# Designs tried in a protein design chat: VHH binders against Rho GTPase-activating protein gacA (gacA). Part 5

Target 1, 338 residues: Rho GTPase-activating protein gacA (gacA), of Dictyostelium discoideum (Social amoeba) (q54y72)
Amino acid sequence: MGSSSSKSSSSVTVASSIDYKAKPTIDELGTSNYSGGLEVSKNLLDFNLGEKPCPLKSVVQDQFTISNSSKTKLKFHFEPLQPKEFQLSFSPTSGSLDKGKSKTIKVKLMVNQKINTNHKVVLRVEGGASHFLTVKIRCETGVFGVDPNTLEHVEDEGFRVPYILALMKRSLIDNGGLQQEGIFRLAGEQTEIKRLKEAMNRNDFTSSTDINTVASLIKIWYRELPTPILNSIPTEKIFYSTDIDECVQSAKNLPEPQKSLLDWLMHLLLMVSSFSDVNKMTAQNLAIVVAPNLYDVSSSNPMEGLVLSQKCVQFLHNVLSHKVAVHKRESVAYEVLS

## First folded at step 27 (VHH)

Design le (from ka with S104T)
Fold by ESMFold2, fold request of step 29:
Structure le (fold): chain B 338 residues (1-338), chain A 123 residues (1-123)
Amino acid sequence: as target 1 above (338 residues)
Amino acid sequence: QVQLVETGGGLVQPGGSLRLSCTASGFTFSSYWMNWVRQAPGKGLEWLSVISGSGGSTYYADSVKGRFTISRDNAKNTLYLQMNSLQPDDTAVYFCARGETRSTGYFFYWEYWGQGTQVTVSS
């Protein structure tokens, strides 16, 4: 089973697990080390597709050569094993190679799901030592600017949200973010925001002591959604309602995943506002710096654009203030939550 | 790196005047709408005024209209707020903020803020 997530098997399809049945035969002592085998030009096929949106369902290619340095014809066969995450093919898949000859093997990869793995492939040689090839695949769409339903979700305080949100919140809390003056208002440095965003898209993020950068990235995550979460609310209700109860009801009526994403965020902002004596971020302050990240509308009139942004702020402030008021009524403990 | 630094706060008597400055760096200052916002003790943020990138358009909240004047000097990368007829309830921390827009048009959000400057109006 090695580093693969798949069970070792003799399946026809290419699997994530390693088939060790074809391990190279140990030859006799002396000069027999090269008898009955092929030489390969490389044993690593590197499909590092980077942080860019993964080219899912698209074919990418590589190639290598095999050479017969033995004294007889060799027959070879790639053991095709295709896990659900990707499809891998070799052309030719099998054949023979006369003594002293070489052949180019074309390799095609199609990634079906986000993946970061090292996959072992077996090149079987009849009457000789088998070869192991490593197929390195890094193909991720990232966690920013994507449909949240394509991301892995976790439970966080009763909400199912993309794992990256839970990780960013944990990072803020663990590093004293709730007590940080100006949290969510003060931006991280642009270079550091870019660096951490790239790390998150590569699934290389666990935590950061840079509170302002992580807070900025939470806002960026919501702002870069293909459809911002409040856009599911009718324009009249988000911009023109002065009724606090109607605002609260509109938020409650959001479909999933927007409802869970909003509720999770409101709970985080509630926690931040509980420390406003230290961090200076009241519910109103948080609404100002957060709300416009949750909605998008086009206006050709700058003053209209400003007014619509302020109305969006008022909407979120009504929802957040209601949550704060409910929390105060239900609280028995004198101590605030961290 | 986008940076905004407010200066010019201090203690002033009721009825007095004060001029705040916000020095910008790390971006093309003239390309952005700029805002003044304040936070009085124990209160939330209150938007005060906005000015276009060129300085040609200005807008004010009713609470400060006629008393405060927003302006900018794009050659110096500096935003200003002239505050006249100050009263004790103008006591606050004053922030400048850069107006951000999306590619879709004018819908503002505020990502870059200064650290703020304290203005105290008391006898």
Scores: ipSAE 0.507, ipTM 0.788, lowest interface PAE 1.6, mean pLDDT 81
Fold by ESMFold2, fold request of step 29:
Structure le (fold): chain B 338 residues (1-338), chain A 123 residues (1-123)
Amino acid sequence: as target 1 above (338 residues)
Amino acid sequence: QVQLVETGGGLVQPGGSLRLSCTASGFTFSSYWMNWVRQAPGKGLEWLSVISGSGGSTYYADSVKGRFTISRDNAKNTLYLQMNSLQPDDTAVYFCARGETRSTGYFFYWEYWGQGTQVTVSS
């Protein structure tokens, strides 16, 4: 079932799982926030570049339409922008839209520094749910935000993975990361994350003593993939399967490179969890902090979004818990025979 | 630098009350959904409650409904958890966590956590 609040099994108590059945309060169930009211014609702003790199210090343009399908006039505004690597403007930045009307929003982008990012833009609707727009910026062919098949691969513990992942893992292990309390849960400092990420994109990275920044960057690497690795699994199998064996089979049936990328990551998390007495990161804890980086889905409803994130956590927890159980059986069998 | 600092933990007797605070810095506090999570001795993390950026929407796990109240003061950049009717099995380290969203919408991940504050319920 979805709750592990204790079934007894011999002399060891099974650990409780995260409660994935949390429901919204009554004030979330029937408000204008969920009407949506305002529609957007597209969620992705790629400035018609497709796979082409974004030019530096040149203006590129895109546009989209907002439409008011509600019964009232709606007010909107775009949350202010703070990035220093690029200038992004919307015309108009704010305004009102009468019932039944549409308006074209013109978007201009000028990138001043090389970056690869999916920048989030929040369109606030007064009294309604926010809309999220993705500004996709790809200025270079670094190691983040690119198709992993284009990267140099190495063998790492029997898995073929991009070299940058092997470097990040080596850096973690060599600097005592497996024994670091809160590893993968505690974030690196944002400025240091940016600095190391840029170094990795320039092939200037070999190691760092900053464990939490490197752990953050492993998660960011997976989160920024053009297609996150779990998105290749059918939605019904990732969100609605309660059977551990089905989750494990779905993971095994992933195509390459997603399968190798997942298996490599699961092996790293298995190693981390084997030190959970010291680092406090159980398989359950690791699933919580890692799983949502491996999947992406659009939701305009905050409660739906929370539930889907928790379902993704449950899926990865099932896969990781199975690997932990297999590892324990193999370790006991080896010790008995030797 | 994004920072979350929990305070207000301590020793209380069964049936007692305690209020936890989480002070946020380095980001626009009112723009983020905020969570309380705990880890009891020998157990994994247990999600307890979440509150919207404005404070207008709250959600609770069944284990704490009616006993715990999440709230926030956006002027003070502070998240609160009022805990009443505490029992020994509420003994845990309590963390606040910032709800992160993907660029596509409300699909949450949790990157920024506090160090935690210890709550012990014992005679």
Scores: ipSAE 0.513, ipTM 0.782, lowest interface PAE 1.5, mean pLDDT 83
Fold by OpenDDE, last read:
Structure le (fold): chain B 338 residues (1-338), chain A 123 residues (1-123)
Amino acid sequence: as target 1 above (338 residues)
Amino acid sequence: QVQLVETGGGLVQPGGSLRLSCTASGFTFSSYWMNWVRQAPGKGLEWLSVISGSGGSTYYADSVKGRFTISRDNAKNTLYLQMNSLQPDDTAVYFCARGETRSTGYFFYWEYWGQGTQVTVSS
């Protein structure tokens, strides 16, 4: 009589829509011990190359310090990386750190193939929050994945932004992107994205008739920033802010160039949303498809990961909704005065 | 090229059932979480359900829990949504969307979408 253990597939119910009233606590997500943990001295590893291309098949080195600000001894471990394009090592790879103590971590990188990327590394802490480090690898010059301040800037409708963003926006608008159904939702063709990205990196891009590809490239540009836009906002503000005014204030408090970059993007999305009757892209829909490209976080828990993405979307939706509301008021006022 | 093609939409009466399919190509289907999302007329996008690459884990929105079932056949590169007890409020375009993952962990977002299939629930 074999007891068939019916593995009850635990279906977890998740909110289907952005609930602006929901304020889940970090504790509910099992991320309780935000009080004092492992601190890292820097989260960007550039191997002191600055704007210089990373040499191929040569070892470059960097270092950073980890500090235990918690009340207990912490154990840490770097997750193994198995990329084909490069070799990355941490020394030590794992260890323990007593309360109030610090340790220097040495990092070695050898790039095997020409690549431009911001690779994410996970520093795991037993019983604590994981840390994410960005490994900046730039084997060639380009306009993607680089410090925005190093790029040529232009004034675009009152915003100072990299020239490449202004070009992409112009291309999108000139080719009817504002009225394109599913704009920013529908992905461009992968081969075309790659081709145009390369052209842009060579400063050979002028315009494109592939609207979805251009929209994808805008998202990719933001996603590949060394520091994603929303990572400059305290995590708690992203997670707990449900009030529109709080979100708007957080956005206003961004440092440059993140502030200008976000403002420019919000203006573009405002333009797109104004045609929502035709393109089917409301402020909410745009937030859903764009916000994740502005925020670089993750969880070991799938449910938490889902919630994090939803909170990110909610945050951007609030900011964008406010902008839409303000614009509508201004438009009405203008009509009354004219 | 990543492609997702939804099928199975149509007109159904209240209380009826419908099964949607999404055929995937251009990527290793079993390596990705897959999602169903819908957009009702005049409303925004609404996430409905997600299924893990292996099919071992599923999650549902409260709005469809107990009525909809997500499943997949990795051998056929096909995602399914069984919809039962359909209501007029279920009228929408239904999209299949690939779940994107980060190397550092879970953060669910959707980059690749199908064109959608229309589901209309009406008497």
Scores: ipSAE 0.820, ipTM 0.933, lowest interface PAE 0.6, mean pLDDT 87
Fold by OpenDDE, fold request of step 29:
Structure le (fold): chain B 338 residues (1-338), chain A 123 residues (1-123)
Amino acid sequence: as target 1 above (338 residues)
Amino acid sequence: QVQLVETGGGLVQPGGSLRLSCTASGFTFSSYWMNWVRQAPGKGLEWLSVISGSGGSTYYADSVKGRFTISRDNAKNTLYLQMNSLQPDDTAVYFCARGETRSTGYFFYWEYWGQGTQVTVSS
């Protein structure tokens, strides 16, 4: 009577490859030449005078050219901006551009208060696609929007990262952020984000009780890097890598400090995802809300832009999923040995 | 402060219809693409649909194409999702999310979310 030891094959539930193949079906692409026919010569307005911060209460100027490549006359206007921290003006603020014509837009910036920001400006085209401009302002030395190598580094759980990241992580954890529903998905308060960001830039941040604000600041920190960390990965690898192993290998091949920054972040997200039953933030959800902050690409086609975002999310999801899987295996192994 | 508030969720029978609303405040509503995203029990977030600021462009996930319709009323700062032919698999929390874009072009990500509204399809 041979006792057939039924080897309980622990079905490692391979996280089903979320078939991100769901091509958004473009309903009626109205044949409107979504190439709104307006071309912008410069999408980034950097008013930084080299290594010097933007002067306060002084007017700095820049210019760029808009061109009408459409078949018809276009009307354009800049959306009004009313920030408290600075005054930004475009001249002309609105106008018309004939077919095949170009116009120089003069930009004036006056910063009223010390601020480091990437401010978005919208150029509207009547009947066409809107254009987005980034105004980069750096009025002070800080911990946001700077080369990470210039920051004070610490060792945080085996990762060498800027002290500010370690501080934010600690604040997040100490205030129950790992169990907070919607952590990294829910935005912090904008005024508090601004206040804390400024405090951090002055090295005057100690702690925050607003968990979502801290999580937002972590995302903002990565987003405001001079070069997003995933931009060091060839675009083709991000967009065409469907295999988890390929994504992981690409992540492993990152140069420093990008590698350490990504690894640290993946570890934090692993911790958060371990409480997904409570906080409702799975590895996938975390990838959705975090990945776009790590990568800077865009398209003039909205559908392509959507796809690009999805591919970026997929890439990070694959990397994070692998980390989760490895961690689970290790945990089980320790339990068996203990 | 940016605020998004979803309403219109509830219990509906299979084959039924439901209309969700999302009221936006704290920003120029017409300047942003708006999205519907859902999360089913035990599943991750699923993007469903996006609509342009003017409402002239819409895109749908294959899972809801032909059944769901996204629309907006910019005068009311309200986003809508008409859901028809609802199935049990459509049971989820439905979120509206503001579409963030890059200055250089389209790259959609979501920074601002509502709290969500529960939709339950059950017999």
Scores: ipSAE 0.828, ipTM 0.939, lowest interface PAE 0.6, mean pLDDT 87

Design le (from ka with S104T)
Fold by OpenDDE, fold request of step 29:
Structure le (fold): chain B 338 residues (1-338), chain A 123 residues (1-123)
Amino acid sequence: as target 1 above (338 residues)
Amino acid sequence: QVQLVETGGGLVQPGGSLRLSCTASGFTFSSYWMNWVRQAPGKGLEWLSVISGSGGSTYYADSVKGRFTISRDNAKNTLYLQMNSLQPDDTAVYFCARGETRSTGYFFYWEYWGQGTQVTVSS
């Protein structure tokens, strides 16, 4: 008599659209009060020996410091990692930190197979906010998942950006990507994405007729940044994205290279949205499909996770909408003067 | 290759019902949250519903709550949307989208979409 535990399906109602009036607090989103937590000296663990690829089957080491800025003793632990491609260890893996004290964490990495990846590590704090660290592994030279400042830059329509972005944009435009229905929404084929990504990493990419793959690779490039673009904006400003001007100001206040990278992307999306009658990609649609690639947050609660994604989308939509509005005004002004 | 194919769209009268299907291939279907999203003429994409990999958890937009039901058959790699009490405002292209999550937790975004199926609600 097998007790069929009828797992009661929980149904929760979630907003279906961007709510510009919603002013969720960080607390409401379950994002732990940043006030009085564990501080991490660095969130990027780069095991690459400068410009050299990470060696295979050898142990490389790094370290960082955690500090307790809270009023109480904190307990922390690193979530276990079980990647196939590499072994990563933290010492200590767990512990306690008294108020005002710091501890050095030693990190050991051994890469088992050739890989380029940004692997996320979660540092949990009991009763506090979790920290996310990025482990950067580069076993080969490439243009993905690396510090943008290390890449060759070009001037692209007034924006200084990595050459690879300009190249992808050009490829997308030259192959009719601006008029392609569902551009940036429809994904390229995974095998082709992989192939082109590898070609790009080898500096062998010039152009592709597979515009969906190229669009996917643009999103992937942003997603694989060591630090996502919007993570440079205070979380509160992302979540309180009810005012367009505030969002725009937050975007303008980004440091370099994040500012230029975002501005370039917004310009590209503006171009795409200008053909929305044909490609069916409005500013909102583009925000929906692009924004999540620019921001790295998560929740243990699915509903919160959904809300977080929606807020991220709303933020980008506000920025993009403003850009569209400005562009329209400028176009009209030009027509009147011509 | 990840593929999503929506079917079941058509013309229906107000108050009518329609059942959409989305057949998935190229990935472990049961490992992913699946979504329905629609786009009405002249409007943006609207998220409607999501279902967990096991089917044990479902979420709905307020706009469709009580009228639409999301379900899945993992053995058939198929996602369903039962739509009841359809209204003219439900006229849209309906998309199936795979839910992507972060390794660190839930943060839903959609990278893989179907081509969509047209639903028209008209007298």
Scores: ipSAE 0.847, ipTM 0.943, lowest interface PAE 0.6, mean pLDDT 87
Fold by OpenDDE, last read:
Structure le (fold): chain B 338 residues (1-338), chain A 123 residues (1-123)
Amino acid sequence: as target 1 above (338 residues)
Amino acid sequence: QVQLVETGGGLVQPGGSLRLSCTASGFTFSSYWMNWVRQAPGKGLEWLSVISGSGGSTYYADSVKGRFTISRDNAKNTLYLQMNSLQPDDTAVYFCARGETRSTGYFFYWEYWGQGTQVTVSS
């Protein structure tokens, strides 16, 4: 009477990968020959004077070239900017470019108040694709937009990370951020983000009860890195790796400090996702709202840009999902052994 | 402050239609691509559609293509989603989200979200 030990194959329910295969269908590309757009020679206007902060109440200048690669004459204009903290002007502010022609745009910046920001400027093209420029202003040395290796580091739950990240995490957790509905999805108030960011840059930040602002600042910190952490991964691995194991291996192969920064973030997101029943932030949702801050890529084609963003999200989702799965297995194993 | 407020959700029968609205404030509405995203019960966020600042370009997920139409009125700072031929699987919270872009080109991510509006499709 041979007792056939029925090996109960615990079917590890692999969290269903979001089929990001849904290619956005271009409905009506309006028949307009939108082939050739305006080309911009610089998308980043950095007014930092080398390692020195941008001077206050002084005019600094830069320039870039716009070129018409289209088959027709293009009209362009810069959207008016009315920031309180600085004055930014483009010359010319509007104009037209004939086919194959180029025009130099002069940029003047005067900063009225100490600010560290990446300000977005929109260049509109009539009948064409709009261009986005980033104006980088650094009036003070801080913890944002700098080489992470230059920052004070601490050991946080086994990860060596900048002290400011550990502080933000602590602030988020201590104020109930793990259970907050929509955490990392819901943005903080812009004024508060600015205020806290400035405080952090001055090393005056300790804690904040504004959980969404702190979560936003974590995303902003990663986004404002001189080189986003996922840019150290070959583009092909980000966009074509569909297998979870490949994504995980790519993440493991990151150099320092990118590896530690990613691992720390994944651990935080794991913690958040563990409360998904309450906060409504699953691993997938967290990947959607966080992944784009970790990778800097773009396309001149909007559809391609959308696909690229989705692939980035998928990559991070795979990495995070794996971490969640491992954690669950470990937790169950401990429960069985206890 | 950037604000997005979704309205127009409700209960609808299968095969019915519903029009959602999202009112935007605190930014130049016409300067941003706008998105509709939904979350069904027990599921993750699903991107549905995006529209350019001018309204000249629109893209749809396959799941809603041919049934949903995204539009905008920049004079009213309002985004719309016309939903036709609704099915029970369309039951979800529907969110409006502002499309953020990179300075180097198109790479869409969502930083600002509304609170969402509930759509329930049931007989």
Scores: ipSAE 0.835, ipTM 0.945, lowest interface PAE 0.6, mean pLDDT 88
Fold by OpenDDE, last read:
Structure le (fold): chain B 338 residues (1-338), chain A 123 residues (1-123)
Amino acid sequence: as target 1 above (338 residues)
Amino acid sequence: QVQLVETGGGLVQPGGSLRLSCTASGFTFSSYWMNWVRQAPGKGLEWLSVISGSGGSTYYADSVKGRFTISRDNAKNTLYLQMNSLQPDDTAVYFCARGETRSTGYFFYWEYWGQGTQVTVSS
């Protein structure tokens, strides 16, 4: 009589709509802003290379400082990494930090093969929030995963943005992307994404008829930013984004270049949503598929991770909905005046 | 290439049941959380349920809790949605979506979707 231990699958119910009542504690979300008392001097490691390509099979070094602002001694450790393309080490890899004390962490990187990536590293704090560090590796010049300010900019419909974004938008529009069912929801083919991404990095991209691939690349471009756009907004503002006006104000208060990049994106999504009868991509749908690419957070708890993603979506939806509403009002006003 | 193909949609009467399937290919199915999402006519996308790679963890939206059951067969690379006590408001296109997460932790977003399967609940 084998006791079939019915593993009671713990099913948790979450609201389909963002239930603002079920708020996980922000402290549990492991965002850099709610550090359980550990502060990091920087969250981007570029090894002081700037725009210079990372040398292969040579060691480059970086450092940052961690500080204990809590009332107690903190223990920390870096999660082990098993990268295939590079070797990354932290010194020390673990330790303790007394109240009010600081420690310098040395970082060594050796890249074994040519790669462009933003690799995420987790600094764990016992009893506290985890910190996420971005390791920027650029073995080639390109337009992805780089500081937007280093890219050629153009004026696109009143927005100053990197030329590559304007090109992708133009390619998308010229090839009927605004009316394409499931645009930004449907992914491009991975091989084609890679091919076009490489072409863009070489400044060889002009246009593509594969609109889903182009749309994917727009999302990827935002996702691969050294600092995701919404990370410049306090986590509490994202998490408690119940009021449209508050969300809009938060978006307006973004620093440059994040503000211009978000505004440009919102304008593009507005254009797409205007054809929602055809393409089936409402403002809400667009927020669902685009918002997660603008925000870099995670949780050790799956439910919290889900809620966090939903909050991110709600925030962007609020901003986009406002823009849609304003545009509709302006359009009606213009019709009445003409 | 990542592919998701939904099947099992159709016309059903109120109070009826339907089982949807999503066949996955082009990736290690058991390594990913899988989701069901629907879009009703004139409405936006609505997340319904998610299941972990192993099938050990499931989450549901309140709108479908107690009526819908998500499951998976990793040997068949197939995701299922058992829908019971169907109502007219359940009329929608139902999508299967692969759950993307970060190596650093959980933050769910969807990059790969199926084409969807139509479910119509009508008398």
Scores: ipSAE 0.819, ipTM 0.937, lowest interface PAE 0.6, mean pLDDT 88
Fold by OpenDDE, look of step 27:
Structure le (fold): chain B 338 residues (1-338), chain A 123 residues (1-123)
Amino acid sequence: as target 1 above (338 residues)
Amino acid sequence: QVQLVETGGGLVQPGGSLRLSCTASGFTFSSYWMNWVRQAPGKGLEWLSVISGSGGSTYYADSVKGRFTISRDNAKNTLYLQMNSLQPDDTAVYFCARGETRSTGYFFYWEYWGQGTQVTVSS
């Protein structure tokens, strides 16, 4: 009578992935995936004079080419921008482009006040896909809104990241940020954010006791990157990847420095989530408040925009959840071996 | 400074109704989409509803659709959530959150939150 040892497969109850499948697809929202063939020669408009800051109250110019690779005539227009800090114009602002034709777009920028920003511009195509351009304005030297590769890097717990991120992380941890209720959800004070941001840009930041401000600044740093770190992932992968493994694979396939920046952030969020009993910030909660800072795809349809935002959150949640699961397994294995 | 203060939470019986309020200050209230989010005990944050700046557009999560109604009074800088047919599963802390959008289109993120108000549905 052979005692069949029923190996109780401890089904790790994968926390019920929010079934985002019930949400309308972009296609269902009538956004015709008409990849209608407008091609843009430049997605980044950098008005910085190389290593020099953008001049104030002077007109700087750039240009790029749009090409119609579709079978039909396309109409295009730039969405109007009304920033207070600068004047930006496109010439022509609107027009039509025949099949196989190209048009040069002239860009003029005049910065009215000292600002570092990455401003998003939308080129709309009638019946086609919208294009997103980033206008990079840097009126001062700093650590925000710049190419991360231009910053001093350090090794932080196995990740090569800009020194400022490591400093903010250290400041956050040293001041009890891991156990702070609502960390990364609660915003810092605006004046303090501004003050610390300026200090960081001057390399005068060492630490702050205002942990919510520091957490906000981490989000802001990612948000103000010239290109959001997840934008290198095809939109289809962000939108349709419901499987954790697919999301993880997409994250692993990120180019540098985006990969290292994401991995560092995921490690920080893992640390925070480990104290979720105290700080009330689960992996899901962290994904909700952090993910939108890592991705930028805007829609003219509010519902589509909402869905896109939620899909971005789901994507990051899946990546973070996987990391949490792996960490837990490793911890248990270590305990069993010890 | 941006401030959001939720009120109106409390104890209610199953099938009952409750109206939450969120008072906003420190910004032009009518210029922002506003959201309700909740967190049940031991669960993550759940988005419930959003309303446009003008109040002309509203969207709801499936979990609350047909039961909850979001509204706003821009003259009073106040966001509301009318909750009907409340169930025990609706027990949570309810947060008001300002919707941040891109200047060039809709992509929502929440930077500013209230402290939340406790809603308990129990017999």
Scores: ipSAE 0.696, ipTM 0.884, lowest interface PAE 0.8, mean pLDDT 86

